# Designs tried in a protein design chat: VH-VL binders against Probable Rho-GTPase-activating protein 6 (rga6). Part 4

Target 1, 235 residues: Probable Rho-GTPase-activating protein 6 (rga6), of Schizosaccharomyces pombe (o43027r312to546)
Amino acid sequence: TNLCKFTFPTPECAPPSLLLPHIFAQCVHFLSLNALHVPGIFRISGSGPVIKAITEYFYSPPHFWLDETSEIFKRIGFPSYIDIAAVLKRYIMLLPGGLFTHKDILNLLVPLYVDSSRVKVPIDIRNEMAALCFSQIDSYVRFSILCSLLALLHQIATRTQELENGMENTKDSTLMKPEALGIIFGPLLLGNSSTDLSKSCPSGNVNDLMRFETEKARVEAKIVEGLIIHWPEVL

## First folded at step 15 (VH-VL; from k37 with heavy chain H52L S60R T102V)

Design w6
Fold by ESMFold2, look of step 16:
Structure w6 (fold): chain C 235 residues (1-235), chain A 123 residues (1-123), chain B 107 residues (1-107)
Amino acid sequence: as target 1 above (235 residues)
Amino acid sequence: QVQLQESGPGLVKPSQTLSLTCSFSGFSLSTSGVGVGWIRQPSGKGLEWLALIYWDDDKRYNPSLKSRLTISKDTSKNQVSLKITSVTAADTAVYFCARSLVYWDYTGDFDYWGQGTLVTVSS
Amino acid sequence: DIQMTQSTSSLSASVGDRVTITCRASQSISSYLSWYQQKPGKAVKLLIYAASSLQSGVPSRFSGSGSGTDYTLTISSLQQEDFATYFCQQYDSWPLTFGQGTKLEIK
């Protein structure tokens, strides 16, 4: 994967001088500038052929910018915001070894964001502990992916709040709130971790394992929701 | 097979202390992630959660009654007890004990319940 | 405290009917919601956890749905043994709270 230096368009939302794969950087940059208001972003499926074309094109030199003047888009048309979001999400799903290589990351984050009554610390200390957990990511590229993604998701959540405050008597449940984004990205970001907090299941009882997995997904979603909401303070 | 059974005094006078015992079998409170809680139901009314105690002796109380409630466990006897001080007629209810499992967070639901025991506060 | 509201206190239905029972939370509970069945003379039975997941041993005619603040329990084809009172309960935050109940009556 060809890497590039990246500065998130809203500098206060991410560290400067991140190092991202070119395809990821292009998608994050485009969505951050153009797609903070898109109903169902990351929830709605994109076009498989378009996603494949974008992915294959950006892995081959020369690397074009994601804009309407690029040669491939003259042939297939410019992708929708939904297609570009799907490319970004697919990139994360396909990361070898996932985003976090530390298998206990979920155990470290649960007390900070899900059951704060077990860890009675002020919010600023909690955010500093989360930042220390993320500084232990052993790949600057994976760290950059995390920072740029959470910056984007924070912007989407902020824009959603602004749009709902400005709407007259219109309930638009299709805008992406932090809860919905957490449900989508919780498993993607945290689902490759293992934990030692599992209840010992009865011998061979598959139903207890299914409930454990169901509740795990909810915890992952709550952690990511909290990170999206508080991202500037974690940073 | 998981079973829970409540026992209590049936009748209690106002201002006295109500003591309830939950005896259970088919699981142990020494097992990580296991809790037992108390829920009550006044006649013709809804359910009200009272307290929970977990295997690690973590205890949770309904804030509306916290000053009057004490939950404790005896792991060797497979028993959990609840005391409610200074009872009034408002404490007349059917009292249930129930098992709660911790999957990831201490908040949870109740997968097995006792049949309940009626306690009447009257003088 | 999160208030759980079941706006319908009783429903009348016949065997074979599709029945829907609703539950609303005063704030988002992120699908941390369970449904219970209560019959006189029997222990309370957990039916649904996590808003939509069927508890082991519960017939498949029971299902749950919803998200955020609005949740439903559905019985796809009502059976004689399903006449009971149904409660929802949130487990998103302390204190744990229950809906007031919906009594499902024959006819």
Scores: ipSAE 0.355, ipTM 0.707, lowest interface PAE 2.6, mean pLDDT 83
Fold by OpenDDE, look of step 16:
Structure w6 (fold): chain C 235 residues (1-235), chain A 123 residues (1-123), chain B 107 residues (1-107)
Amino acid sequence: as target 1 above (235 residues)
Amino acid sequence: QVQLQESGPGLVKPSQTLSLTCSFSGFSLSTSGVGVGWIRQPSGKGLEWLALIYWDDDKRYNPSLKSRLTISKDTSKNQVSLKITSVTAADTAVYFCARSLVYWDYTGDFDYWGQGTLVTVSS
Amino acid sequence: DIQMTQSTSSLSASVGDRVTITCRASQSISSYLSWYQQKPGKAVKLLIYAASSLQSGVPSRFSGSGSGTDYTLTISSLQQEDFATYFCQQYDSWPLTFGQGTKLEIK
C-alpha cells in the first residue's frame, strides 16, 4: 500500500496531518475541492472499468505525488466525480478487517446517537465519547481513512444544506443530506461483512436474521448520520 | 415453526391469584436475545402489556401492575409463567403470550403470538 | 407513559380499496412502532416493524410510514382476508403501549 502524508484542506473537520493511502488521499482531496455539490454522489454507482483504471493507476509504478490532483486524474482519463467517489467506497469495502478493529464499537456508539431519547447525554460529552470510540482504532492509517472520509461527508452535507437554504421552494431529493449519506456509509463503515450473520442473530431463523440486519443497518445509518452532522465537534 | 400457547384457569375469584402459563416451541428462552411477554385485552378494549422476561432472566413489568405481577421462566420446559395477585373484575381479559426478540439495542415488539386464553374474574 | 392513539376505531371499506389507518404517539417514538393484525380466533400477526419494515411473509400490499409522533398503516388494495382489527404499538420506551385498535369492516 502506497501511503502518503496528507494534510486535509479543512483542519476543522480532520486532524491537520493524516497518513492515508495515496489513492484514498487523492480521491478525497479531489472530491473535497470539486465535488461537494454533485447530486447523488456516493449514491450513484460508478463505472466498473473506470474504477478499475483508477485503482490500477495508483497501484502501478511509478507512484507519484503530484501537486495538482487533477493532473493525476487527467492521466487516468478524466474519471467522473461519481467514479472517484465509487473508488472510495470500494476501497473501504475491500479493506481487510474494516476500519474498526474493536468488535464492540457499534455498541459503544449506539447509546450516543440512536438511543438519545433513553439516554440523555450532553452534546459535548457525546462528542468526547465518540472521539474516545475512535481512539480504539489501533491503526493510524485506518483512523486517517475514517477521519478524512467523515470530514468529506461533513463537507458534502454542509454544502447540501447551503444549497437547500438557497432553494426556498425546491426539495431536491438528489442532494446528499446527512441521512442519505448515513444510509450509504452506515453499513459500510460499521458493518462487518466478514462476520457470520448467523452468529449475530439470536434465533438463527432466516426471518429473524433479515429483521436483525434491517435494524442493524438502520442503527448504523443513524450513527453515521450523527457523526457526519457533528464531525467538527467530534474530531 | 414458532408457536406459543397460553393456559389458564378460565375462572378466578376476586382477591385470588391468577396463574398463567405460556408454552412455546420453535425457539428457546436460553437463546440470547429472546424474550417472552404477556399482553392482555379486555373485551372491547385495547391491548395492555403486562410483563416481559428475557433469556438472562431480566424482567420488565408494567409499572401500573408491577406490585401484583410475577413473571418467571422454566427454560427446560419452554414455559413462561405469569402470576397476578389480588385479582378483580378489572383483570377479566384475554391473556396473550408472545415472543420478543432483541434487535441490537432495541426490543419490545412481538413477532409471534399465542391465540390467547380468556380469564374471567367473578364471584 | 406514551399514549398511542388510533383516532378511528372503526373503518368501513370494500375489497380493492386503498385503506389508511393512523396512529399517533403522545411523544416522539423514533419509528419504534409496530403494526399488528388481529382476527377473531387467530393469533395476532405482526405486519410492520420499525414503522415501515414489512415483516416476513406479510403481503406487499401492506406498508407503513411515518416518523416522530405520526404513523400510518396502508393497505394498497384491500383483500377479503384483510378485514380485521389493526393495532399500533410503540417500543421506544417502557412501558410498552398499544393503540386502541382500528376495526376494518366490510362496507
Scores: ipSAE 0.127, ipTM 0.675, lowest interface PAE 2.5, mean pLDDT 87

## First folded at step 16 (VH-VL; from w6 with heavy chain R99H)

Design x1
Fold by OpenDDE, look of step 20:
Structure x1 (fold): chain C 235 residues (1-235), chain A 123 residues (1-123), chain B 107 residues (1-107)
Amino acid sequence: as target 1 above (235 residues)
Amino acid sequence: QVQLQESGPGLVKPSQTLSLTCSFSGFSLSTSGVGVGWIRQPSGKGLEWLALIYWDDDKRYNPSLKSRLTISKDTSKNQVSLKITSVTAADTAVYFCAHSLVYWDYTGDFDYWGQGTLVTVSS
Amino acid sequence: DIQMTQSTSSLSASVGDRVTITCRASQSISSYLSWYQQKPGKAVKLLIYAASSLQSGVPSRFSGSGSGTDYTLTISSLQQEDFATYFCQQYDSWPLTFGQGTKLEIK
């Protein structure tokens, strides 16, 4: 796969130099500039055919990084912001081996973001420890993917907050809050579908296992929510 | 089948210590992930969580009552005990014990409850 | 402490009705929310956990929804046995806290 050098539009949200697949870089770049205010982004399903078209385009070399990302998508067709976001989700979902190389990364992060009742970790220490967890990524490409994604998610969350601060009623808001983004990306980033969790279930019955999985997903969501909110400090 | 049953004195005088016992069956407090908690409900009021004890003898208390609460377990007897010191009329309530499971993190919802036991604090 | 508020203390409904009970947290509880049913003389019953997951053995007419601070218990078609008091409970943070309850009565 061809990689490109990538600089996130907001320097405080990512390292100055990242290395990304072209398709990922273009999507992140485009969404960062144009789609921070889109209701239901990453939650609403995109168009299958459009996603396919985008994917096929980027895997048919040569395609290069363009300054104007919108021009690339115009050539593909007229994908919606939702479609482009869906491409990113799909890419993460299909990434072999996930983003983290350490199999127990979830266990490392849980005490930092979820179990505050056991050990309350100061925010600065939490951020530092989280950064150490990210050091377990043995691929600069994977690291770049993670950083660019979390940078984008942080921007979306921030924009959501800004927009909602101007609203009288946010109850019906469909904007993507950190919690919503965490629900989506928690399992994608921290989940391990290959792990047999049956042994971790106290009763071992199907119902308890299902509950276990549900709670696990909840924990993952909470962790990612925290990472999204505090991402600049973690970086 | 999981079953829990509370037992208590029914009547306690002010300033005395209230002792409650939860007897349970259908599960063991030696099993990883198992917890037993106490919840009370004054007449006509909502539920108040008091304490929770886990299989590994880890304990959680309501901070508002922590100084007066002691929760303990006897795994061999399938019993959990709660003591409340220096009781007042405000401690009059139905007291419940309930089963809890930890799946991933130490959480505190309750999937099985006892019927409750009424305790009245009166002179 | 996280305060759980059930704004409706009592609700009257008829058999067959769709009923919704709301619960609001003073802060986000990340869907660490359970719903309970309480009937006089009976043990409290867990209905929903993790905001939207149905407890084993609970009828499918019960459902939970919500996120952040706002949550809802829904009974799609009320049955005679469903007249009871319903409580929400958060387990996001210590101490565990309950709503004040909503009593569902026969109209």
Scores: ipSAE 0.028, ipTM 0.633, lowest interface PAE 4.2, mean pLDDT 86
Fold by ESMFold2, look of step 20:
Structure x1 (fold): chain C 235 residues (1-235), chain A 123 residues (1-123), chain B 107 residues (1-107)
Amino acid sequence: as target 1 above (235 residues)
Amino acid sequence: QVQLQESGPGLVKPSQTLSLTCSFSGFSLSTSGVGVGWIRQPSGKGLEWLALIYWDDDKRYNPSLKSRLTISKDTSKNQVSLKITSVTAADTAVYFCAHSLVYWDYTGDFDYWGQGTLVTVSS
Amino acid sequence: DIQMTQSTSSLSASVGDRVTITCRASQSISSYLSWYQQKPGKAVKLLIYAASSLQSGVPSRFSGSGSGTDYTLTISSLQQEDFATYFCQQYDSWPLTFGQGTKLEIK
């Protein structure tokens, strides 16, 4: 009841016939069509009360439509693009058991995207191995969430590049580049991965553990940045 | 208490081989993730990374020095050695060894350094 | 190779001043950046790793910031012992490379 068939609005960016939770599908659809240009999307915090209201309405039947005809928006006003992005991000954060159920995903992805100097692979093989990693996801709903999210993030990154090509100085841009999206979504998507035993903190003391987790977050961000940039080739 | 100490010849003639030893305590190169690197600093100039060796014998060299460099370790003696062949006056510098800890990839920084040893290449 | 540039080679300041030292990478290094302090006759000391994370035992008056290609070390209230040479190092890509250094001198 809570799931729906979903076709990503730009069909070359995602597999056809995805199966998504209704609210996730509504948010992805809306953002893909309307919000690829929004400064600070996913970085800027939305309104806490608005986000809470939307997420709680999602759990209250009947079906919720993300447009101005829904009764909730007659009471609280229509949410901003920032609010809708925050709902999407919160949904991922609260997903029970995380998005990946494969415990060693970092060990599989690090040599493909971060430490390729130890294992030299042609780029087409890298993309096939990344696709194989995603085929290890044992839930089609979780697979659909990943594919639709990466499709959306790739579109945002592409639109950002298009807009910045016309800018005087891209360094001051508040548009979301793949690096910034990777920082936000790296820990969110990959943070449930188990630690490789060969990468265990050698000393185990508190300061080394803090640095261990800091560097883990950096690696997660770099992997997701690479996935966003190269998403069409992974498909 | 991590400590590193460099030792070397002090003076080397041009075209000879410079041999440096890093002796350390407070860590072991048998420990997963541990590495030791070499960095040099010519007088009044910046720092230049030379080489790095990790516990699993993974070795990295600065390409600008290419085949002139050889790094090796003796885990049982807590030592790392660096050899630089065919030295010139441009190799005159203070040479440092430093501890590195890989967390998730093999690149990294240097969290503990030795005091450095001056090597002069002169006729 | 990623070139690290510290555009200021020498900087004069007084005790109590707020000091800012900058470092620019020739390409994005994704916050894989460390800051070091060097004094003559002393071992080089790591201050900041991952662009903004304070190394254990380093005073809280030191902080790091930046992303992409542009990074900053800040000393919020300069102390007598802080007069030294400071350099950045990237660890995003091989070969590992350092900035040329910024010498912080007493005014």
Scores: ipSAE 0.158, ipTM 0.677, lowest interface PAE 5.9, mean pLDDT 83

